# VH-VL binders against Chromophore lyase CpcT/CpeT (cpcT), part 2

Target 1, 201 residues: Chromophore lyase CpcT/CpeT (cpcT), of Paulinella chromatophora (Freshwater filose amoeba) (b1x536)
Amino acid sequence: MSASLSQLVHQLSARFNNQQQAFDNPPLYAHIVVNCRPLVHLLPGSLLIEQSYAMDPLKPYRIRVLRAQTRDEKLIIFSYSLSDEQKYWGSVYEPERMLKIEEKDLQAIEGCNYIVRKKNSNFIGEVEPGCRCLVDRKGVTTYIVSKFELTNKGEMRTLDRGHNPVTHEQLWGSLGGVFEFNRTTDFSKEIPYDWIEEWKK

## First folded at step 4 (VH-VL)

Design x14 (from v1 with heavy chain Y104S; framework fv_sibeprenlimab)
Fold by ESMFold2-Fast, scan of step 4:
Structure x14 (fold): chain C 201 residues (1-201), chain A 120 residues (1-120), chain B 111 residues (1-111)
Amino acid sequence: as target 1 above (201 residues)
Amino acid sequence: QVQLVQSGAEVKKPGASVKVSCKASGYTFTSYDIHWVRQATGQGLEWMGWINPNSGNTNYAQKFQGRVTMTADKSISTVYMELSSLRSEDTAVYFCAREFWSGSEDFDYWGQGTLVTVSS
Amino acid sequence: EIVMTQSPATLSVSPGERATLSCRASQSVDDYGSSYLHWYQQKPGQAPRLLIYGASTRATGIPARFSGSGSRTEFTLTISSLQSEDFAVYYCQQYNNWPLTFGGGTKVEIK
């Protein structure tokens, strides 16, 4: 399992961009930047993820800390919110600020963890069952249906949809299909050697 | 409106190859995986393999490894399944099916099926 | 390879009665609290139609009389009040491991 965990974290550690998709179909696809960068000072597998519109990259519409781990011989990405999210907006571009995030700033978000399977050379993740990953969007509470696929060729596909917790009606998200991202910057070389050593245990 | 439209019935001799097409419409072709499933006369469903139309990555069931090839043509939103060294046991209806969400392998939309008959 | 076994092979039920179909896996198809099992309906001359995904979630447009239950290796599809249009063969499918495998099917005949 340690080899698969290492591969997953390496494939996640990047800046992704759907520029080609957005430019080909502007009415259907917003131009999104996803930064997922190792928090090298925290526990192994810790990553800061920021999702932003390309026009406003320093003000993410979503910021989280992720922690990829093997639990009961399964690959899981645990999701954490930051107690003061705005304090760390854009910090993925500023390592000095990013490295000030401490364990005490992290709050586990029950229901928003990703269950990850290795399928061929790809990783496929989806939010855990139970419709419990709650997100407020423009004053409306929704639960998220979220799926991703990572390839060993620097590609990422994502599907994010928000549903009414009572009626299950889709209220926001992908109507034109999945988002298609390509790796533009590689952060995997920032992964500490001590993380890799611990994953071998 | 999502549709998968397959090519018409084929009759082949043992040892020949057959290439079945599946044309997608009503969704973003490169965003969803396509699986191939066959059904021999009077038998159940048998999974053959999968293709990611964007990357070209494939994964085939061991039984078909070495004689099945799956390809995608983005310019016409079409996937192909080619089966070589045909035997009488390959007589079946061949279906393409869209994987509704990546990794869930729940086949939300299916092609109408293509009957391939292998006879001497 | 996970072997899926369905029983009975054929079930005869009168309209309005309950039908219960079983699907057994040779090993667990559960992973982290989820059951990686789907149910399909196939009518003669047609492609299969998704009924239930993830063991218990009804697919869009599927009538409420269809319900799925079970976990690990034992799964059930129930049709609470059988209608004439429910005459069909029903297949279970696991997706916990590759290769994907289907059960042999249960043919539901209306008496």
Scores: ipSAE 0.012, ipTM 0.554, lowest interface PAE 8.5, mean pLDDT 86

Design x15 (from v1 with heavy chain Y104L; framework fv_sibeprenlimab)
Fold by ESMFold2-Fast, scan of step 4:
Structure x15 (fold): chain C 201 residues (1-201), chain A 120 residues (1-120), chain B 111 residues (1-111)
Amino acid sequence: as target 1 above (201 residues)
Amino acid sequence: QVQLVQSGAEVKKPGASVKVSCKASGYTFTSYDIHWVRQATGQGLEWMGWINPNSGNTNYAQKFQGRVTMTADKSISTVYMELSSLRSEDTAVYFCAREFWSGLEDFDYWGQGTLVTVSS
Amino acid sequence: EIVMTQSPATLSVSPGERATLSCRASQSVDDYGSSYLHWYQQKPGQAPRLLIYGASTRATGIPARFSGSGSRTEFTLTISSLQSEDFAVYYCQQYNNWPLTFGGGTKVEIK
């Protein structure tokens, strides 16, 4: 199990973009950059994730703290919001500012944790069932359907959609399909050895 | 409209190779994995493997490892499945099927099937 | 490899009656609170059609008379009021482990 947790965090710790997909399919897919970088000063498995349009990389449309852990023999990525998100916008590009994030700044987002399964060399994660991962967009409350797949070849696929909590109609997100990302920068070497040692227990 | 259109029936001699095509339309070709499933006459369905059309990565059932090759041509939105060293037991209808999400194997659209007959 | 066993091999049902089909896995197909089991319908000369995924969720366009239930190793597909168009072969499939495996099928035919 510890080997799988370590592999998951290593595969997540990267900058990804869908440049090839966006160039091959305009205007169907926006050019997106996803940065997922270890918060080495926090509990093991803590990562800052920023999702941004490539044309505006310092103003993420979504910023979260993720924490990958094993609970009851399951791989889970816990989701946290930041109490002052704008203060940390773009900090994934500035380690000194990113590492100012403290535990007290994190607020657990109930219903938005990812359940992760390992299939051969791939990791498949999806937000926990129950339609409880609520996100407000422009005054409208939606629940998120969110999935990802990571490969050991530096690929990541994602799906993010928002649905009406009452009618279940899709209100935002990709109508065309999944986003296809490729790793461009490797942050896995920033993972502290003490995290790896703890995961072996 | 989503469609997967396969190549026509083939008759082969034992020891030959066959290459079946599956042309996708109506969706973003590179965003969905394609699986291959065969069905021998009067038998059930048998999974052969899958391909990610974006990366070209494949995963084959061990039974077919070394005899099967799956490839994708992005320029014409077509996936191929080539099976070599054919035996009479390979006589089957071969289907391609789209999987919305790799690892969940949710086959929402299927090709019409290609009958491959291996003569004794 | 997970072996999928379907029973009965043939089920004879009158139109308007309830049909129940069984699918058993040689080991659990559950993981992280979900059952990785699909049901497909296949008519002669046609490709299989997805009916149910995740043991109990109906695929888009599938009538409400089709329902799935079960967990771990034992699963059931129910057709509550069988229509003439429902006479077909039904297959279950697990997708919790590679290789993906299918059951031998249950043929639903007119009594």
Scores: ipSAE 0.012, ipTM 0.547, lowest interface PAE 8.3, mean pLDDT 85

Design x16 (from v1 with heavy chain Y104D; framework fv_sibeprenlimab)
Fold by ESMFold2-Fast, scan of step 4:
Structure x16 (fold): chain C 201 residues (1-201), chain A 120 residues (1-120), chain B 111 residues (1-111)
Amino acid sequence: as target 1 above (201 residues)
Amino acid sequence: QVQLVQSGAEVKKPGASVKVSCKASGYTFTSYDIHWVRQATGQGLEWMGWINPNSGNTNYAQKFQGRVTMTADKSISTVYMELSSLRSEDTAVYFCAREFWSGDEDFDYWGQGTLVTVSS
Amino acid sequence: EIVMTQSPATLSVSPGERATLSCRASQSVDDYGSSYLHWYQQKPGQAPRLLIYGASTRATGIPARFSGSGSRTEFTLTISSLQSEDFAVYYCQQYNNWPLTFGGGTKVEIK
């Protein structure tokens, strides 16, 4: 079965948190909030994603723009950095500020795009191959292994790990396994009708 | 230590059903999907389907649609695979396997297997 | 469904020698630069064990003597210097399409 772009974007468009997991297992899992919200003024499938510690939700430790698209009948989520990330910190909570993000502010992050496939009615995405999604962490360059699964029941599972580019040894990432998120706020109703019409073409 | 422990061997008559259990330990039960794979004596591996223990979502191979049911009980970290309308060709070792979250749909931990014998 | 064909069915090798196992898919199992192919090892009376995922990435705890290569429809598992514990049946599996399918296996046995 082919993957559905519209369904993917609807399932991504939410605020998620892992409160239950974190409270049950605090030594292994930090309490994280993930906001993924449509950038309705940009090209179809554009989303602002912010990941933050629940204790400091307005200062994300990671902020990106994602763009979900179909290429050769496959789903890809393109990853973009913002030229001035700090300017847009917490803007996912402030639609008027979020909607000031322009195409010119986006820088494609080669090697960090997600390839998405369908599993049941769920979506599984993983960062593209080649070990090219580079992140500097504490002065050490690592490549990211990143994976997510979205369910039609408002659940999201994620796994992020950083590896040594030369030895491939894992240098950072989850100790306890995957993070388990539940949808707390639905942003899918903000998806414009014109995006849905464009996707039908 | 991650372990998947399956229920013991079963002998069934044609037309009966069998329910095999797979109890998980040593990891967060809801974080990994469980697949079921069977193997007849001296033959290769045959995928039957999978279940997401958190959501309850399942997907079954077409060959087993209508005869297989997979369920999960979060309170005891156990997945079940029930196969009905048993035939002699269903005689096999049935394995549960945990999906590996470092790549694609692969199996990094397997149960020990449950032999199901179907004979008249 | 994608048919996975492994060859040879049986490979006789002495300890310390190199073993090369082949796996062919009836259709490409590649998807945007990734090969959705895995290798498993199974010893008599035991469950299969994941060796390689994504055609070439070793699973955790797998010795460096195991390596995978290939793309699209043609894949190889290589064991560089066979140890006594490596005599087993090896299976390839594709994930690019549903249902998931396995090859018929290659038995690596002592000469």
Scores: ipSAE 0.007, ipTM 0.507, lowest interface PAE 9.4, mean pLDDT 84

Design x17 (from v1 with heavy chain D106Y; framework fv_sibeprenlimab)
Fold by ESMFold2-Fast, scan of step 4:
Parts: sequence; structure tokens; C-alpha cells
Structure x17 (fold): chain C 201 residues (1-201), chain A 120 residues (1-120), chain B 111 residues (1-111)
Amino acid sequence: as target 1 above (201 residues)
Amino acid sequence: QVQLVQSGAEVKKPGASVKVSCKASGYTFTSYDIHWVRQATGQGLEWMGWINPNSGNTNYAQKFQGRVTMTADKSISTVYMELSSLRSEDTAVYFCAREFWSGYEYFDYWGQGTLVTVSS
Amino acid sequence: EIVMTQSPATLSVSPGERATLSCRASQSVDDYGSSYLHWYQQKPGQAPRLLIYGASTRATGIPARFSGSGSRTEFTLTISSLQSEDFAVYYCQQYNNWPLTFGGGTKVEIK
């Protein structure tokens, strides 16, 4: 399992964008940048993730802390919100600000953890079952369906959709299908050796 | 509406190769993987592999590794499946199928099938 | 690879009767409470059509008489009141592990 956890964190530790998809399909896909960078000072597997429009990369529309761990022989990515999200906007580009995030700033988001499985060379993650990952969008409460797939060739696919908690009707999200991302910057070299040693235990 | 239209029937000699096409319409071609599944006469369905039309990345069933090649041409929204070193047991209907990815991976649309007959 | 076994190979039923089709996997096709098992219907000369995904969810446009159940290794497709258009071959398929595999099919034919 430690080899799979290490591979997952290495493959996540990158800057991704969907430039090719967005330029080929402008009515369906916004140009998105996803930065996922190790928080080397926190517990092993901790990553800051920022999702932004490419035209405004320092103002993410979503910022979270992720923590990849093995639990009961399964790969799980725990999701955390930050108590003051705006304070850390764009910090993924500025390590000195990013490294000021402390454990006390993290609030676990129940129901929004990803369950990850390894399928050959790919990792496939899905938000945990139960329709419990609730998000408010424009004053309407929805539950999210969220999936990602990572490949060892620097590709990432994502799908995010919001559903009515009562009727299960899709209210927002990808109408054109999945977003297709390619790695543009590798942050995996920032992963501390002590994390790799800890994962071997 | 979504359609996958395949090329017409082929008759080949043992040892030859065949290239079947699958033309997509009604959706964003690069956003959905295409799988190839074959069905020998009177037999069940057999998965051959898949291609990501955006990246060109492929994954093939081990049984076909070294004989199958899948490619995509974005300019005409077409996926190809080429099978070489044909044997009589390769006589089958070959289907392309679109993978939908929403909580589960499943095949929501299929091509009409292409009959490939290998005869000596 | 995961081997999918369907039984019976042929099921003879009369219109209006209930048909029950079985699908067994050589190992679990479940992951974290989700079953990566799907059912397809195929009529002669046609491509397969998705009926049920995730063991129990009906695909868009599929009549309510079709239902699926099961988990882990044992799955069932039920047609509650068989109509003339339901005489076809039914395949189960797993998407939990590569290579993707299908059952050998169950042919539902008129008695």
C-alpha cells in the first residue's frame, strides 16, 4: 500500500490545466488551472489545492487542503476547508505564505472525502457515498458528485456536478462531459523524504 | 443527438490486417473515451481496449497486445481500431462504444458494429 | 481477470411472466459500497443497449419492469412482466478491474 500512496501523492503534486480542451471547445469548457502542492510542514500527504480560472489564477474559485492516507488498506483523500480561505488565496504560487497554514486552520469536511482505487497505472477517486458532500451554490443547497482520474503520464480528468438533495436532479456542473487536464509543472520533487519513510511503516 | 457510425463490412485473408473506423457526432469528441468490443458469431462480448481521443493514450486487453492499435483523428471526430495478423477466430462483429463517466464507468452509446470476416 | 458467469444460458418464458437472470463474478466487483456491474440488452443484428448500471440503477429510458439487485459477486436482473420486445440476449459486465469482462449472456426466448 505504501508504494501506491506515494505514487498517488506524487501524481497529485502538480499544476494542471485544460488549455487544449478549452481552446478546442470554448462554449463548453472554461480554461481552468488546478494547483496541488505539498504542504511539507504538515502531516504526510497534506496538499494545498487551488482551482482557478486561467485568466485570474490568484483568485481561486475553490481552495482546500487535502490529506492522502491509507486507512484499512484503502487509499483515502481527506478534505479540509480553511478557516480563512481568502487569506491564503494564491498562496500555492508563494511558498512563504502557503507554509504559514497550520493544523488549527483546517476544518474537516464530513462527507467530502475521496475514496481512491488504483486501476492498473491509473488512480480513480470518487467522493464518498451517501450524498453527504453538501455545498451551497447561489443560495441553493446541493450535494456533489465528484470524480477524478490520474495517469502516470501527467493527465487528470475531473467531473463535478451538483444535485438536488431531494429530487437528485442535476442542478449544476459539467454538461459537456469531463474536464481534461495536463500537467504543466511538477511539484512532486517537493515531497519530503521523511513522508516517504513514514509511509513505509 | 449522439451517434457513433462505423465503417462497412470487411473480408480479409489470414495474416492480413483490418482497420475499422468509428465516427462520432452530437457531442464533444475529445471529452469521452471510446472502447472497442468484439463479438464472434454466436459468442459473447469481448473487450479489446480503449482510447482517450484527446491525449491519444490507449489501454489494450493483454490478449490483443501487439496486434491491436487504436488511434484518433480529432479533425474528423473519428477513432480507428486496427487489428493485424488476422486469424479465422478473429471473425467477429467489432463495436465501438462511448464511455460515460458519472459515478460509474459504463457504455451509454454504441456504434452499429462492423462485421470482419477472415477466410482462407 | 475477473470471470463473469451467467445462468441460465437460455431462459424460456411466456409473455407476461417474470424472468430472473443471474450473474456471478469470480471475485468481488464492489469497491467502497459501490458495485461496478452493468447490464446490457442485445437484440439480433443490433448493438448492445445499456439497461442498468451500478447493479441497480436503471439507465435513461429503460422501462420500470427492468430491475437489478445484488452485490459483491452475486447479481440478478429481473424483468417483472415480460413484453414481446424483451426477447433478447442479456449480458452482465464488470468495470471494477482491467481487463473489462462480460458474462457469456443469457438468451431470453419465447416458450
Scores: ipSAE 0.024, ipTM 0.635, lowest interface PAE 7.8, mean pLDDT 88

Design x18 (from v1 with heavy chain D106G; framework fv_sibeprenlimab)
Fold by ESMFold2-Fast, scan of step 4:
Structure x18 (fold): chain C 201 residues (1-201), chain A 120 residues (1-120), chain B 111 residues (1-111)
Amino acid sequence: as target 1 above (201 residues)
Amino acid sequence: QVQLVQSGAEVKKPGASVKVSCKASGYTFTSYDIHWVRQATGQGLEWMGWINPNSGNTNYAQKFQGRVTMTADKSISTVYMELSSLRSEDTAVYFCAREFWSGYEGFDYWGQGTLVTVSS
Amino acid sequence: EIVMTQSPATLSVSPGERATLSCRASQSVDDYGSSYLHWYQQKPGQAPRLLIYGASTRATGIPARFSGSGSRTEFTLTISSLQSEDFAVYYCQQYNNWPLTFGGGTKVEIK
């Protein structure tokens, strides 16, 4: 449903952090900031996502473009890398820099799309099956297992783990389990009216 | 490591309320949802509802809507299930269970169960 | 609600033999290529224990003799070479729709 797509994009469009969790459990959880902000000049559902350590918010350890869409009556978030990602580091804090991102800069990342379902008022997303979402960390290639849950109260839970592509052993990820994020800034008001109109068709 | 420890057995009169506790340890309390499932003697499992310990959000089975209340106390890592207007058919063992975050959301750890007997 | 039906209600098996348990859902419990069906084992006086999740994935610490299969509405739990500690009641559960529902259970008892 178009209403569900709109709700998903509104709930994603925020700055989240896990400050309380990190301060309560410093050995288990790094203090992370996740910014997910509408790219209003691109196709409907386009979002810039930056994940960074709270101590260094302008140098994300991961930057991507996401595009939320419906396909065969299902909600999917397509994942894209940027051809010159360092050029756009920290741009989530500077709208004029975000506006310089063009469609031609986006490269689809096969295997890294999220399949999203609505469960009551929450959205649950998980990376597509097949062990094909490859991430290079510290010179080692791993495939990721990634899940998120969004609530209508501005909460987000995530689980990210990296596995050896050959042996499938877990090489990185939290021993404590899921990360617990809370919304600190709302970017949903930046969602263009024309996106909402397009989603109704 | 992971443990869910429930309060002891209760005997209640019809029309009374009962409040069962479930204390979590060995993991980050706010990161996993807790479900409540009951089982009458010699019968199968019946799902009652769910609570997110971080947000306090709940969702109850329609059969229990209006009679059940689930709450969480973060300071002591404890969830509660309160059932009111007790009837004889509410006599059962009540379990709390942790939702496994695997993408399939199974129940990976269970409390030991609390027997609630409703008798005149 | 989705009605879960297990058969047989009781299965009598000798140690070392294979046990096959069935679970049927009144409507599909699959969502976008994944089956939200789980199997639990319950021994007398104990809480249930997760055996299989997602129809076919064995939970941590569960012996290899336990396996699950199926999709959509038809699911099977198989116990190869049944051991004495495997005599218990087994429940299937769907987690695709609210309210969550369990099957009526299959009691595996010694012949």
Scores: ipSAE 0.007, ipTM 0.558, lowest interface PAE 9.6, mean pLDDT 87

Design x19 (from v1 with heavy chain D106P; framework fv_sibeprenlimab)
Fold by ESMFold2-Fast, scan of step 4:
Structure x19 (fold): chain C 201 residues (1-201), chain A 120 residues (1-120), chain B 111 residues (1-111)
Amino acid sequence: as target 1 above (201 residues)
Amino acid sequence: QVQLVQSGAEVKKPGASVKVSCKASGYTFTSYDIHWVRQATGQGLEWMGWINPNSGNTNYAQKFQGRVTMTADKSISTVYMELSSLRSEDTAVYFCAREFWSGYEPFDYWGQGTLVTVSS
Amino acid sequence: EIVMTQSPATLSVSPGERATLSCRASQSVDDYGSSYLHWYQQKPGQAPRLLIYGASTRATGIPARFSGSGSRTEFTLTISSLQSEDFAVYYCQQYNNWPLTFGGGTKVEIK
């Protein structure tokens, strides 16, 4: 499992962009930038993720801390919110600010963890079952359905949808299909040697 | 409505190459992977490989490695499968199929098939 | 490579009767509690049509008389009350490992 966890974290540690997809299909796809960068001072597998419109990269519409681990021989990415999200907006571009995030700032988001499967060279993750991953969108609470696929070629596909907790009607999310991202910057070299050692234990 | 429309039947001599096209419509071309599957006369289905039309990345079955090339042209929403060094046993109907991203990745839409006949 | 074996090769049934088709994998096609096993229907001169995916989920537009079951290495496709349009060749396919592989097919023909 150590090798698969290491591969997963390396493949996640990047800046991704759907520029080509957005250029080819402007009415269907917003131009999105996803930054996922190691929080080297926290527990192994800890990553800061910011999702932003390319036109406004320093004001993410979503910011989280992720922690990739193995549990019962399965790959899981635990999801955390920050107690003061706005304080850390854009910090993924500024390591000095990013390194001020502490364990006490993290709040586990029950129901929003990803269960990850390895398929050949790819990783496929899905948010855990139960319709418990709650996200506020424009003042309305929805539960999220989220999937991703990572390849060893620097590609990422995502699907995010928000549903009404009572009626299960889709209220927001991809209408044109799956978002297609390509890696533009590699953050995997920032992964500490001590994380790799810990994963072998 | 999703459609995959393939090029017409071809007759080739042994040693030649054939290039089959598959034109997609009714969905976002770059968001779904395309697989190629062939079927020899009176036989079953045989997987050849797949292409991601967004990245151009491919993965081929070992049996066809070195003889098959898959490409995608985003400007006309078309994928191609070229098979070289043709042999009589390559006589088959060649299908393109779209992978449905459901968490199980079945092939939800198929092209009508292209018959390639290899004979001298 | 995972070898997929279907049985019987040919199944002769009368309209209105039940057909049971088997598909066996040389190794498990399950991963993280999910079965990467799909069923396709093919009529002469036509492309295959997706019938069931993930061992038991009917594809959109597929009638309720088609059902799938099984896990790991043993899978079954059942067609209750055969209609005339159901006489075709049925293929199982695994997507747990590359290369992707199909079974040899079961031809369901009229008795």
Scores: ipSAE 0.035, ipTM 0.637, lowest interface PAE 7.3, mean pLDDT 88

Design x20 (from v1 with heavy chain D106A; framework fv_sibeprenlimab)
Fold by ESMFold2-Fast, scan of step 4:
Formats: structure tokens, sequence, C-alpha cells
Structure x20 (fold): chain C 201 residues (1-201), chain A 120 residues (1-120), chain B 111 residues (1-111)
């Protein structure tokens, strides 16, 4: 499992975009950039993730801290919000600012953790069951259905939808299918040797 | 290169058990899941279940629940499928198949099949 | 359980002709916008051989005359110019839901 955890974190540590998909289908797919970068000063597996429109990359529409770990023989990515999100907007492009994030800034988001399975060279993750990953969007509370697939060739596919907690009707999200991302920058070389050693224990 | 080699044909009496083996070679045994599929004479393919040879985790079709057991022996790169309480309806060719994961989880390599005949 | 229905049960064609095989699922076999629908070829006395996975991707070594299309519940396998070695039974299979299920097969035979 420790080898799988290391592989997962290496494959996540990148800048992804869906430029080809967005340019081929502008009415269905916005051009999005996803940055997922190691927080080398925090516990092993800690990553800052920013999701932004490519036209406004320093103002993410979503910013989170992720922490990939093994728990009860399972790969889990724990999700955390930042107490002051705006303070860290765009910090994924500025390592010195990103390194000022502290444990006290992190708030666990119950119900929003990803359960990850490894299939050969690829990883498939989905938000934990229970319809508990609650997000307020435009004054409406929804629960999120979120899935991702990572390949060892720098590809990532995602599916995000928000549902009514009472009726389960889809209120927002992907209408054209999955978003298809490709890695444009590799951050895996920033992963500390200390993390790799810890994962071998 | 990649091969799945199954044990030879078996003839069993009703009520007996049969254990079919599937030996893998030419790849890392623990990296690929193995499925079992059977086919009665002149009939279609029927999925029986799945085993992860690394973890030992299994998932069986409800029809075979309580009668089928799948196991893996890492030391000899071999998967086993044991079917108990045999009936004449269990007469079939039993195949093992390797699941490759390219996002679609299709069966890329198959064993040659093992004929199990259940008769009085 | 997802029921897979193949039609026709038997298709009689001459060498060089086009063969079109249908596979219908009782509910969607798509997830992540991808179709978990695969096609296999089986000749008498042999194990099945993977032809197409994900509805439309040819497996390694499969000739270009084989093509697949479709999404959700309706799928087609096409053999553009049938060769003598293509006379076989073809099965579709879904991998979107447990238990995994196969269609009843379409036998492609010589006229």
Amino acid sequence: as target 1 above (201 residues)
Amino acid sequence: QVQLVQSGAEVKKPGASVKVSCKASGYTFTSYDIHWVRQATGQGLEWMGWINPNSGNTNYAQKFQGRVTMTADKSISTVYMELSSLRSEDTAVYFCAREFWSGYEAFDYWGQGTLVTVSS
Amino acid sequence: EIVMTQSPATLSVSPGERATLSCRASQSVDDYGSSYLHWYQQKPGQAPRLLIYGASTRATGIPARFSGSGSRTEFTLTISSLQSEDFAVYYCQQYNNWPLTFGGGTKVEIK
C-alpha cells in the first residue's frame, strides 16, 4: 500500500488543464486549470489544490487542502477547507506564500473525503458515501457527487455534480460528460524525500 | 508472453466439489485482477466472480454465492476457483480471464478453459 | 442486474460483405462519460478474444475492419469487409454494474 500512496501523490502533484476539450467544445466545457502542489512543510501527503478558470488563474473558484493517507488498508484523500480562503488565492503559483499555510488554518470537511482504489497503473477516487459533502452554491445547499480517474500518462478525468439534499435532483454540474485534463507541469519532484521515507515504514 | 494456463478437464458426480486452477505467467501476478466466466455447451458466457490476487478480496455473482470460493497463491502465481454441491447444470467450460485497467476494465487475456462434466 | 440483448441471434453473410451487430443494455452502461461496453469474438473450441473495449477502442492486434460505436444503452459492432476468419460468435459485455453481464451472442455464419 505505501508504494501505492507514493504513486498517488506523485500523480496528483501537477498542473492540469482541459484546453483541448474546451477549445473543441466551448458551449459545454469551460477552460479550467487545476493546480495540485505539495505542501512540503505539512504532514506527508498534504497538497494545495486550486481550481480556476484559465482566464483568471489567480482567483480560484475552489481552493482546498488535500491529504492523501492510508487508513484501514484503504487509500483516502482527506479534504480540508481554509479558514481564510481568499488570503491564499493564487498561492499555488507563489511557494513562499503557500508555505505560510499552517495546520490551524485547516478545517476538515466531513463527508467530502475521497475513497481511492488503485487499478494497475491508474487511480479511481470518489467522494465517500452518505450524500454528506455539502456545498452552498448561489444560496442553495447541495451535496456533491465527485469522481476522478488519474493515469500514469498525465491524464485526469473528473465528474462533479451537485444534487438537492431532499429530492436528489441534479442542480448543477457537468452536462456534456466528464472533464478531460492533461498534465502541463509536474510538481512531483517537489515531494520531500522525508515523505517517501515515511511511506516506506 | 502473457499466459493463463488452466488445469485439465474434470468429471465429477452430483454433490461433489471441483477446484480449477489458473496459472499466470509473463506479467506481475499481483497487479491484475482475475475473473471467472463459464459457458455451458452451446450457451453464452456467464460471469461468476472476481478476485484481487494481491489482497485476496473477492466478489461473486449472487447465483453462485455460498457455492463458489476463489483464492490466490502468490508463491506460484495461481488463482483457484472451487465450486461445491455440483449439479448437472454446472457442466460447462470454465475460463479465467485477466482484467486490464485502461479505464474500462476489459478482459485482455483468457485461459484456454477447463471442461467440468457433472454426471452420474 | 443489467440485461444485455444482442440482435440478430444469427447473421448470414458472404465474404467481403458488411456485418452489423447490435447490443442493447436494459440501463445505461456509461459512467464518467465513458461506456463500459466491450466486444469479444469466440471461435468454436477457443477462449473468447477481446476485440473492442469502451464501445469504440480496438484492442491490440485487431484489424481495422472491426469498429464499434454507441453509448448509454445502444451499441453496434461493424465488420466492414468480412473475411473467412471472422465467422464466429460475438459477445457484448458490460462492466458498469455488478454482476457483470454478457449478451446472448450473435453468430456470424457464411451464406
Scores: ipSAE 0.005, ipTM 0.465, lowest interface PAE 12.9, mean pLDDT 85

Design x21 (from v1 with heavy chain E99D; framework fv_sibeprenlimab)
Fold by ESMFold2-Fast, scan of step 4:
Structure x21 (fold): chain C 201 residues (1-201), chain A 120 residues (1-120), chain B 111 residues (1-111)
Amino acid sequence: as target 1 above (201 residues)
Amino acid sequence: QVQLVQSGAEVKKPGASVKVSCKASGYTFTSYDIHWVRQATGQGLEWMGWINPNSGNTNYAQKFQGRVTMTADKSISTVYMELSSLRSEDTAVYFCARDFWSGYEDFDYWGQGTLVTVSS
Amino acid sequence: EIVMTQSPATLSVSPGERATLSCRASQSVDDYGSSYLHWYQQKPGQAPRLLIYGASTRATGIPARFSGSGSRTEFTLTISSLQSEDFAVYYCQQYNNWPLTFGGGTKVEIK
């Protein structure tokens, strides 16, 4: 299983953008940058993820810490919030600032973990069942339906939709379907050779 | 209105190649994968492979590897499936089908089918 | 490759009666609480039509008389009160692993 976990973490460790999709379909898709960078000083599989509009990349609309691991032969990505999110805005571009994040700054987000399966050379992830991944947007609480697919060719597809917790009506999210991202920077080279291999034991 | 419209019937000799088209309309072409499924006369359904129209990435069933090529032309929202070295057992109706998420979702819309007859 | 086996090959039932169709997978098509198994209906001269996805969820516009059940390797499609328009061949398909595979089909004949 460690080989699949290592592959997942390496494929996630990148900067992605949907520039081509956004330029081809401007009414339907915003131009988004996703940075997912290894936090090599923390427990293995830890990644800082920042999602930003391309025109304002240093002010993410969402910042999280992810931790990929194997549990009972299954691949899971655990989701964590930061106690002081604004302090670390844009830190994916500044390693010295990013490496100041400590374990004690992380708070588990129950219900927002991704369950990941491998299909051929691709990884497909979905937020865990139960409609418990809650996000406030403009004063309205919604639960997230979130999916992603990673390929070994540097592609990522995502789907994010917010639903009313009571009626299950979709309140926000993509109108045109999935977002299509391509890797522009590879952060996997920052992963120490033995970081994920230590999980083999 | 979502539609997948395929090219017309073809008659080919053994050893020839055939290229079938599938033109999409009514949705964002690059957001959905297209699969190809064939059905020999009076027989069941057989999956051939899929293409991501955005990236051009393909995945073919091993039975067809080396004989099938799938391509996409974004400018006209059209996917092509080319099958070479045709034999009599390739006589079938060939369908394209839309998939929201490659290998994850169902086939919610299908083309009308293209009959390919291989005979001499 | 996952082999899908459908039985019976042909089923003959009277209008208003219940039809039960079986689909068996050579290995599990379940993953994390979901079954990646779909059912399609194909009428003569037409493309297949999605009936049920994820083993038990009816597709848009599909009448309530169609229901799906099962998990892992054993799946059933039930038509509770067969109508004349239900004359067709029914195919199951697994979506859990590539290559995608279909069952051989069950032909439903209305007597």
Scores: ipSAE 0.013, ipTM 0.550, lowest interface PAE 7.8, mean pLDDT 85

